# Miniprotein binders against a7ua95r516to809, part 101

Target 1, 294 residues: a7ua95r516to809
Amino acid sequence: ASLSLLSISDLVPDLQFIFFWMSNAIEILYFIQQKSPAYMQTIELMDDKAGSKESLLSATISANEEAMTILEEVIMYTFQQCVYYITKTLYVVLPGLLDCNPFGTEPSSEQCRRAAGVCVCAVCVMPEAVRRVVSVFQTTSDLLQQYQVHSEIQSQMFAYLFFFTNVSLFNQLIDKGPARGWFQRSRVLQIQASVKILLDWAKGAGHNHLAQKFFAKFCSTVTILASPPQQLSQMSWKALCAEHPSLKPVQLHRILTQYQLMAELGPLPIWQPSSEDEAYIYRTVDLLESFENH
Short names: E, the ipSAE of ESMFold2; O, the ipSAE of OpenDDE; V2, 0.75 times the mean of E and O plus 0.25 times the DockQ between their complexes.

## First folded at step 6 (miniprotein)

Design qCi
Fold by ESMFold2-Fast, scan of step 6:
Structure qCi (fold): chain B 294 residues (1-294), chain A 86 residues (1-86)
Amino acid sequence: as target 1 above (294 residues)
Amino acid sequence: SDPYLIEFAELLLEAVEKLIERLERGVSPEEAEELLKRAIELMTEALDIARKLAEEGVDEELRKRILELLIEALRLMAEALRLARE
């Protein structure tokens, strides 16, 4: 069934059905894997009168292999369906994260100057747009726990959801960021604070290592863009590549070019690519990330 | 006297019964529901044979029949799930 719902809460009944089926298939598979050796041993202890024992053993092995294959296909299919519907919902809510302000109403340069304090420039509140993204992750976690889905499958699901989120946010920022003003320093700091809320949620949910691995590209991008001009101007191309290995040369070059255009603090040094990377800084086909690159 | 086959059949029956209860809300094609009902029939038959086997002792032909019914039920469940997709 094609789902045209915009909220994760609207998808819960359909997701409950798919998660329930996935959980049952996993449990049946584990039952076969655990009980089959004991059952095969029982057959081995039977008297063989005319090859009946060998025929029964062969039939049982063949039946167990077929059952496991079918169950593995069902688990894969239900996993892919859950990911499909969750990522479809996630894709709709993710752009809002790039436009929201976790510091309350967007502060002007004058407002920040007047306040000169933590309450304007450092206090993070969960904006509605961030809450919608967190709700997708939390609902997924709740459903996986409700249906007692094995921890390895839970890890695989969050690995993919974090991968998808990273690619979606990175591509949105690089492709639409210039037109939307997202590379302006004040907007980058808002994006950084919003991303921190997602990463803090992941850490609290026990997925810190997955979040660190799969958010690396977007986190590197935001870290560079949020760096003070004085600090960033002292970094060589080689040093930036070493600290941000997830970024391709064309991606790093685009980020630094946008940083230089949006900086209002005077002239910045031109970052010189290494001779190895110089040919790759103009490969526009490598600029955006693929959702299929696994 | 064969707890493995009885537990396996009972687990499959429980899983499919709960799946049908969720499909009765009209979230799947009619064909998917019919395949799942057929899977329940096969699992019920397998469980009945397994119970008789427990009372009358080991019969390799009946054990093969139970496995064949359970495998056919799993195939119908997989097909029903595929048909529930758009």
Scores: ipSAE 0.231, ipTM 0.688, lowest interface PAE 3.2, mean pLDDT 78

Design qDa (at its last look DockQ between E and O 0.24; V2 from the best seeds 0.00; counts 0 for: pae O 7.0 > 1.5, pTM O .538 < .8, other shape alone 8.94 > 2.5, unsure alone 63.462 < 70, SAP 73.392 > 70)
Fold by ESMFold2-Fast, scan of step 6:
Structure qDa (fold): chain B 294 residues (1-294), chain A 86 residues (1-86)
Amino acid sequence: as target 1 above (294 residues)
Amino acid sequence: SDPYLIEFAELLLEAVEKLIERLERELKGVSPEEAEELLKRAIELMTEALDIARELGLSEELRKRILELLIEALRLMAEALRLARE
């Protein structure tokens, strides 16, 4: 028996079951919430001379609170199971996003002679690595729609998936970027284009707000690295911090140091941290993001 | 060996146990009789899932089986509540 990584397609039958029952658990919760007010109104209207009305009301409130807590925990567990399976698949496919080239096809003996004339359209061609990531998000969206999962739960799921993707991509770029050459300008522009395809998918799927919020750190990083040397060298540390509030001082300093090395801007630091931030820059404890921050 | 999943699995088992206790109390007087029978079956499946989890542990294969049993129990419970709602 060989150990093979499962694609998102291989997980669909198991995910369908979990999504279906998460939806049903939500429906049960909704039923209890709907029935409780009507029953309490009935109790309130009772002609109760023996004091039984208050006892029944208290018991009903207690029972409803208990049922809601229990169902919320069941819903949370099924939600976490979906997220776990989906993020495990994402973890395998995400590194490819940093190594692909959306501006062209791989060199082939069957050359595309239209490359120069359709350079803009080449950005619209989804590389295999980007397609794998998009497929995970699209399958998730399809399942949530198929089982009519409440929009709030859909938003929470994509919030977490985007959070996970952002952390994973940011950590890989910061940790492995120097060794992989990912901070080279041409590679950064390729990464920026790949991420734009992913963000454009999110916008088309109705998740633009979530994508803007949860991809902020990685997008800031790529934006800085893609900046022309003339533009970036004119900006102060204070200005860069103001434009990229999602980045911690140690993270911003690391990014700028790598940019300076790759752009060959000289041996001295161009960007001087504030006296307040300087003490934190050398600690490195907050360099990589935690998957547990959400 | 995923502490994240183990924590949520433990919360689910506690939640299901408390749900079984509540449904057993609410089972009496549920109308129509068809809804009562579905709730009884749901309780049986949830109890089976808890027994499996507690006796055999939460290996990958058994975790999947436990989820399948809990999912089926939730389906029967949803149908029972739908009938009671009518």
Scores: ipSAE 0.000, ipTM 0.230, lowest interface PAE 10.3, mean pLDDT 70
Fold by ESMFold2, look of step 6:
Structure qDa (fold): chain B 294 residues (1-294), chain A 86 residues (1-86)
Amino acid sequence: as target 1 above (294 residues)
Amino acid sequence: SDPYLIEFAELLLEAVEKLIERLERELKGVSPEEAEELLKRAIELMTEALDIARELGLSEELRKRILELLIEALRLMAEALRLARE
């Protein structure tokens, strides 16, 4: 059972079952929302013998409220179950994005071996680590469409998955980056290319707005780290805050400190926080993001 | 007959029948037997609700009874899901 949590394809039967329950609950909820108002109007047109029309209206309203409450709880529960299983898979595959090299695809890889007569780097740009993440998103999208889940719930699902992805990648980069060498410019450029592939998937899948919103913090981090030293050193703290509003002062300060160390720009601080921000750059409690804030 | 209550009951019945078939086929474990029994009970309630809803000259009290049956069937469906996933 432990090994079944490492691949999205192993979870598909469980996810199919959960999405099936969710889809049925949504359909019933939609029926009540769309049909009950007209039904209550027909009750008002019924012959009012013994005044029982008002009693039926009251019972119908009460039944509708309870039914919708039950169905909304089922939808919420199944949604949370889907997210739980999908994010367990994402947790396993996301770290590989920070270590992979999208520019140096190995010629003997199965994906590159399928290319005929073309430069291996030109044909198989998507590294296996990126492919694993994309497959989680694509499988989720396919299941949501297979079970005709309402588009608003599909959007909420991907909002949460993108939120989870952003938090996971950002926290790992900030927390493990110094020890793993992830702040080196060549590694940052590789990470940037890998994230571009994810963003392209999201755009093609119709989730561009959600991806832009929920990847903002990680993307801002990578953009700063990828900047040439001559360009970045000429930007003021205030300008950087304005360009990257998704980053808290403590986060921006940590990113710039790591940039300065890895670019070997010496120990003298280049970027001076504004007087308004100085108290906030030491708030270590705000450095990492919480998975529970979504 | 009450077309709204008939459609409500038919929709629920179809959903629950599909859920019980899926539960029997896909899941193994301690909870599936209990969840299956709740869904079978829900089918009984929905079948009774349909039989009443199709009667000619349906009274208001019978319409309220149909609503009660359908809500109880929904409660059983929701509980069955919890047990199947626990």
Scores: ipSAE 0.682, ipTM 0.910, lowest interface PAE 0.9, mean pLDDT 83
Fold by OpenDDE base, look of step 6:
Structure qDa (fold): chain B 294 residues (1-294), chain A 86 residues (1-86)
Amino acid sequence: as target 1 above (294 residues)
Amino acid sequence: SDPYLIEFAELLLEAVEKLIERLERELKGVSPEEAEELLKRAIELMTEALDIARELGLSEELRKRILELLIEALRLMAEALRLARE
């Protein structure tokens, strides 16, 4: 199937299986970890009948270690598979978020049309492009809850998905933004509104801290680009670095340079990097975010 | 300590052993879809075994035996997952 046709709904049957497996493996691992010390103590307290105790203890230790190793491998594999499938779906829908006009009267989605009533839920009022992204995260959340996946694993899953989303959106904005007109103030305001809807969803889903942490770079970029020229032209390089610590010097320099071109501003000495940062603004290798550094 | 609980645990162990034997036989030449179904059954069995292990305060020997069977089920499940990837 072409990547363009892959929806999260098409992956639900496969994801259900993987989540079911992951949840059960986590539960069994947790059980072994909690109960193994008590088992060992019970064996240690047994009467030493002719070396049988030492043999039993050794066998039990070996069995527990083997079980835990296998369970950890299963958990790791199932986690990776979930991330792989979900990120494929995100890869398809995320570009639409940057092109979305949240202020337009886009018709309500077909799914909400089947309910005889105008659903005024927060999801139904979302622009289609935003709703597609939110649907991936919501489906993931629903599956994690349905299969009662341990809260720590849920947090790790969302941390990675938010990381992936931030890297994808940031890299697309930096690389393609100038050519696609995403640096134009009107388009930036649309992007800002769309991202706000996503962040509001994450807040409502209990992931506010993770969303704020992992979207910081993309949000900082959008905030700078959304700033009026009169306001931004009064901010020094040092002030911008301090206000947006998630941005590397090369990234901030790129954003300001593109902003200057878009706003037809002459060279602004106030945006000139410090002598300390001057060596770093030419590190083009650090311009785009890596998916591997998570 | 309840003789009925011990008997139930023994019956469960026997059921798990039979299922493991079945899984071992069925995993030979199984399609990815069939491997998935076997995996689901193994997980269900493991969940039941775990629930029983939690509730019954089983003897150390029964707990050990359940754990050994769970390890074997997990091994078979890992093999099913391997086959499903191929």
Scores: ipSAE 0.015, ipTM 0.356, lowest interface PAE 7.0, mean pLDDT 81
ESMFold2 (binder alone), look of step 6: mean pLDDT 63; pTM 0.446

Design qDc
Fold by ESMFold2-Fast, scan of step 6:
Structure qDc (fold): chain B 294 residues (1-294), chain A 89 residues (1-89)
Amino acid sequence: as target 1 above (294 residues)
Amino acid sequence: SDPYLIEFAELLLEAVEKLIERLERELKGVSPEEAEELLKRAIELMTEALDIARELAKKGLSEELRKRILELLIEALRLMAEALRLARE
């Protein structure tokens, strides 16, 4: 069920099946798009009887449009199925990222330090919660490459996965963060470090532009929360809005309010919303992000 | 001869054959038997279209035969799309 822990490995056979269908439909669509102009040109070169030639051209155009529509529906359906299974897995593993401690204190013993030292030099430093999320993205990338899915579709897939990840992390941080202590500077720095590992993975995979675009809201949030009081106190409401355009007024106001409430506060400014934005601060319906559309 | 239609029919037939093989492997608990029946029917229609296309290469082009090939290919694609939708909820 959806309440059970799901491993990406458990879904690989199902995903392979769907990616295979998607790949075949894309290749057929591509063939029609690529070959249609040449075929239409062949029809145009027929006998000068315009009425007969016109009828054949019209029929061919209509048939190709219907075939493309059907293939687009198949591609859309298989794409949606892949997204459904992958995001279902992400939903289970993403909360761990916010509780993750990439700077974890290991038991201080000589044996543990030597084992940790060897592992750190190799591959041991990556937290398990981060590894689980990266594994989902890497498995998706591997399957797209295995079935030779066109790069544009690959980009659309990761755009959606990054969108989903951003919304999930942002909503959890805003909604549950106060109760969980996630707004404390030390915790925010840990979250920021974990997210950097995800962004570094995306850059290495060739999706840096998508990651920068779709993680903007969550990245803005952790950037503000991780800011030193001296630096943040020098910024006006207008300046913060300009620097973090992805945040809605109600979201920015909530983040700044939480920053002021943290235990490590010094003398901090009172950030006053502009008169134009003041009405929007109370739009509670705009506080959390929707998964359905951006 | 219609190289476009022949190549298109051959590509569709190959893709549908691979999909049938995949669907058969995923039969239990994942893909319904109804989806397999639709894909088998799609293969039949694609095979008929390919046979007509190959006949045209020898006997010469007819607008009626061209229209028939397109009708068969479109119907096969519709059956294939329906089968894929039924394979998963």
Scores: ipSAE 0.011, ipTM 0.310, lowest interface PAE 9.4, mean pLDDT 70

Design qDd
Fold by ESMFold2-Fast, scan of step 6:
Structure qDd (fold): chain B 294 residues (1-294), chain A 85 residues (1-85)
Amino acid sequence: as target 1 above (294 residues)
Amino acid sequence: SDPYLIEFAELLLEAVEKLIERLERELKGVSPEEAEELLKRAIELMTEALDIAREGLSEELRKRILELLIEALRLMAEALRLARE
């Protein structure tokens, strides 16, 4: 078997083996950490009748340290492999989320028939493209639960997956830009509704805090694009930055500039930065370019 | 075959092998005889875990590997207590 498959369901057998070994390594490491202090305490309190106390203690410490180092490397490696294949699958399905319509679309009969669970109706009402993304997250959650992976590792996994999803969606939307109509209000509202379905799933799965943290940039972006140009033109640069702290000034400026390009100039006032605001933005761009060119 | 799965198995097996090597060195000079016997048993259990790890990837084999390693660590602690006496 190969992990070159694109569908999350096709990757499940391979992911099961990776999670199996990751869970093994975590449990062995945990046991060594739990047992080692008690074992060392026993050595410390030992009478030196055998004449081997110092040698045994030294050998045990060295063996435990080496074993723990190897197990930690194994855990890190398997974690990175899981993230790699899960995010590779996410990357394939995420573009569909940006161009689906969650408003007024009836769920497919096939989707309803496949959604066997407590909340069948909730799954049936989401667009197929959104369901594919949710399926990746749900399958990951199921595998973590199946192999009893520690909650801290589960949190790290979803933190990374949410971060990846946020950055991927942000980059895709910004790359699409106003030229292809992606900044049209109706499309942005569809995107916002689709993202809300993902956020609602994350909340239900117990990852609300992570979702709030890692989706902040993309959520701010769609909020700005969903705002009428008139409303944006009434706000100062400092007020805009304060309203959207997850966006860097250069990112916020790029979004606003691209948004202005799609707006009709005649009937709608365009947001205009002050001379000081422009100088600050240009300074920020210069710093990024200097670091890239070095 | 996926080279990743082979590499991961090798890393896990290496950790167990290193524990066996350390215990084998400590068999020299350990007394009383009961302590030596417990360490020998611990090595046997770790060797069995190593062999199982090479067989395949399943939930049952995973559980068995952990059980063997836990028991081996318990025997090592008991051997140390006997050496104390």
Scores: ipSAE 0.011, ipTM 0.224, lowest interface PAE 9.6, mean pLDDT 68

Design qDf
Fold by ESMFold2-Fast, scan of step 6:
Structure qDf (fold): chain B 294 residues (1-294), chain A 87 residues (1-87)
Amino acid sequence: as target 1 above (294 residues)
Amino acid sequence: SDPYLIEFAELLLEAVEKLIERLERELKGVSPEEAEELLKRAIELMTEALDIARELKGVDEELRKRILELLIEALRLMAEALRLARE
């Protein structure tokens, strides 16, 4: 009666079939789009019996539109299934990223260097918790490439996975951070280094633009918390809002309050919200982000 | 009425299963013309099945899911038919 923890490797057989079917649906959609004009032209060139040509043309247009709608629904269904299984795996491994220490030499890194070469050794340098997250993204990329899934769908997949990761990490940090000590400077620097490993992976995989866009909220949060007190205290509330537009005023206020407490900057508030933002902060208690796509 | 919709959906599910079996058997050694005809018939059946799946939304989600899963399986075989039709 226990829920078992699944690694991404355990999902590969199921994901292989779903990605294969998604790729096939896309191919059939393209075939219909390519064949439709040729068939329409063939009908246009036929000798017309009164009304028969127009009837056949109308029926063909209707049938092709229906077939394309069906294939689009199947592509969406298979996409949603892949997202579901991959994000379920991510949800299990992501909290570990907030608690790992990427500063250190792994004993296994020297063995990897002797055995397989540079690419394997790069993974061995990562903390286990970061490696688990990277493995989910890498396996997804490998499957998309193996089944030749269209690049636009690949981009949509990673956009959603990065969005999910960003929301998950942000919510974990804001909700559990104070109790877990994650707002302490040493822990923030560890989190920042771990996040950099994920962003470097995304850049290497050709997804730098998506990573910059969809990790913005969590990256802003970590950047603020990692800022030296001398630097951060020189910035006004308006400057911080302008520098970190992904953060809602209530979220920024919570982050700065935790920063002030952890950096021991004294009891007087350094960052004064605008009157408008102060009114909003006073009225709202909802700090966490939704997993629903906007 | 709802009972007739469910009965029809179950018959359609059986038809899709039989189509999958037929595609598995007949894709070996068919002509391009035969492959194209088989692909056309598969698309027509998928149109019918998806229309029923839409009507099942909020009525019988498990039956709807089963129809969609079989349609995804049929796409693998339809891709093979497409390859043969292009030869």
Scores: ipSAE 0.014, ipTM 0.338, lowest interface PAE 7.9, mean pLDDT 73

Design qEa (at its last look DockQ between E and O 0.04; V2 from the best seeds 0.00; counts 0 for: pae O 6.7 > 1.5, pTM O .528 < .8, other shape alone 3.86 > 2.5, SAP 76.88 > 70, placed apart)
Fold by ESMFold2, look of step 6:
Structure qEa (fold): chain B 294 residues (1-294), chain A 84 residues (1-84)
Amino acid sequence: as target 1 above (294 residues)
Amino acid sequence: SDPYLIEFAELLLEAVEKLIERLERELGDPEEAEELLKRAIELMTEALDIARELGLSEELRKRILELLIEALRLMAEALRLARE
């Protein structure tokens, strides 16, 4: 049965099964890579009574190539399956980051209230919406470590999860922000604080480099929107492009338009796009990011 | 005996036995996936029996390799059936 719109904890049994297959495939692949060269040397030293030594060596090479191909396909397939299930849960919980208030009190979760017995609402340190996202990342990290998945594969997994998170948050902010009130200055500052909590988690988990790389577009957007008007109005289009290279011209233009509306500014000549960018600020096909860019 | 082929076969056999124990019904038909893993066990067991012989010929070593690769193909197909 399919279990859509579930928490990450509900998916753990399925993920454990998939990681188990992945881990076994990695172990077998490693065995072949590390042991087969020495084995082929022993074949060359064998007594060739039947005259079949060259045939055995050729068969060994062919078998190793086929085995590694099969195992690499298994690893890729299981990786894609893990990503599929994990991003399904991320897609559900990520919008809440744009609506939560990390500065104010939020109702504590029912689990927090029941576990503590005397805990009242607003005692929890981390907002519920942020905690749900962190829970997905933390559960993924725990499973990867439990099944001793190679560190390179762990890094690839988090690179994709951070990429997915960035695309999801950026697209929702740009596309739904006006209707949801997310461009209001107080909301932008709340969003900035919530993202900082995620970045702090990534840093503590050993993924700081990946988070810095893959959250750049969303972070640039929030940085611009959170900037004081006196500072931002002094920066030319060219300077803004140089400071925020992760943003496409249409994206930067849209962000500045929303900033002007929020700050009640008229058009600013200093924000006029350069001649080389002018044709690109109307390319609405480039406004939202693709989940397939990785 | 052939220590490399024995280790290869033992590693695969341990993986398959654990996979059968943990096989859970998902999309698709888990009975077919389990049958492929049981066939893989048969191939690996035959490969081990041959690999432990004294004075192993080069033809028998090639036979062991063929059995192990076919078992590996069955393991990979079982995964796809278990997830289908």
Scores: ipSAE 0.644, ipTM 0.888, lowest interface PAE 1.0, mean pLDDT 82
Fold by OpenDDE base, look of step 6:
Structure qEa (fold): chain B 294 residues (1-294), chain A 84 residues (1-84)
Amino acid sequence: as target 1 above (294 residues)
Amino acid sequence: SDPYLIEFAELLLEAVEKLIERLERELGDPEEAEELLKRAIELMTEALDIARELGLSEELRKRILELLIEALRLMAEALRLARE
């Protein structure tokens, strides 16, 4: 099936199965971890008949270690599979976020239309492109809660999904933005509004800290691009570096160069990199974010 | 059948089989330990069969978890008896 046809709804049955096993494996692992000390203590309290106690203890330890190792492998595998499927759906819907006009009147979601007619819930009033992205995250949240997945694993899942989303959006904006007109002020303001809706959802879902952390680079880029020329032209390179610490020097330099071209600004000496950063602004390998660094 | 669900079920089966094989190697002669091990294997197999069923209810989830916990308990008891 072409990647373009994959909706999160189509993956729900498969994800349900994976989340089921992930949750159960975590619960079993936790059970072993909690009970193992008690078993060991029970063995230690047994009458030492002819070296049987040491052998029993050793074998119990060995069996528990193996069971834990297997369960950890299952948890890791299921986590990776969940991430793989969810990120595929994100890959399909994320480009729509950059092209979205959130100030347009778009129809409510089909799900809410079926249940209550005209739903005015926060999701139903979202632009379709934003709603599609939010739907992936919401479905993931709902499944994690439904299967009572441990809160730490939920946090790790959202951390990775937000990381992936940030990398994807940032790389697309930097690479394709000039050609697609996403650096135009009106388009930047649309992107900023769309991202705000997503961040507001993440805040409402209890993931505010993670969202702020992992979207920092994309948000910084959008903030710079959304800044009025009169304001941004007064900011020095050092001030911009300090205000946007998530951006590498090469990234900031690229953003400012494209902004300058778009705004038809002449060369601005105030945006000249420091002598310390001058060597780094030419590291084009560091321009785009890597998916491997997480 | 999603190939990934099959692969996962196979991975879990393999993991359980490896655990069983190890337990079998560590189990000495006691007939009672062998019986407990057989029962544990049966419970794990039942749990895996239920897991292969698509559309698991919360009730089935709980049942699978209970079966796996009981299997692990029986395995631990079998290991204990095999060393007495």
Scores: ipSAE 0.016, ipTM 0.388, lowest interface PAE 6.7, mean pLDDT 81
Fold by ESMFold2-Fast, scan of step 6:
Structure qEa (fold): chain B 294 residues (1-294), chain A 84 residues (1-84)
Amino acid sequence: as target 1 above (294 residues)
Amino acid sequence: SDPYLIEFAELLLEAVEKLIERLERELGDPEEAEELLKRAIELMTEALDIARELGLSEELRKRILELLIEALRLMAEALRLARE
């Protein structure tokens, strides 16, 4: 094993400290937001014996604004640090998901054949590579729950992690897939099964809507690549664009080209881009996704 | 006494005491960050003592706010230093 390979467990102490800071800052911020308005009203109703009531109100408003600024900066900083460490770990483990086989040897090939049109093994084992990715998500969820982080921030965290995972997997598959054999049908089916394990985890964790939204591009890619040749060859370019709106023309064209090569459908292009999209199928600058999220 | 300022001071004091424990346990006790948090405790303790007084003047309430905000600044700086 590589000495530079990072485990999420190696980062847990640092993450615990950062999540604890974030949780405390959020709690203090909510205390101020909930209690300060009533307190200021109380001051306004006090007798102004010393003539300094207005000065106290001004000081309270100023203190409130300064406290909120400090706390918001702490929350932002700790959120960014957590995201940095978690995504750095994800980036190392995600390529392994594209190389693993989640189908166990225990279920017989006969059981799989008898699935009549949907060949799913009764039991899929979780490969080490998939377990490592799930472990990152589970550890994040556990820490957010342990420190009672507000559900909105928890949702923002997983939205970004799913966004990052989708971009990383898509870019790895498109850029390195041809050289690594990832576009071969048997490999695509393994990738599809592995991704389903991640999506099932997200559903169980209460993040199904976020997973559906942020994994759309990679899921579309895998769905196309897993399609039977007879079915896919009957679909027009326009129909594929309508079914997979997350894919840009250059991305769809690249995927279909790889599919045609692996399915041995001959050298002449089967899928013709619409006139509107024809100019965009060669835009290499649009092939890979950006990690920037607005 | 001022119930709002007492609650605020107590909340900050609880938070900083837990942060010191976490620093020692999880980061191997960074001395410089711990010193800032201990100073924050001093400021919060002074604020709490003042906030509990009977017949609290407007000037003393302003003093409490000054102490609590300075404590928050020290807590934020401790986070930055603990990471280095």
Scores: ipSAE 0.668, ipTM 0.910, lowest interface PAE 0.9, mean pLDDT 84
ESMFold2 (binder alone), look of step 6: mean pLDDT 70; pTM 0.605

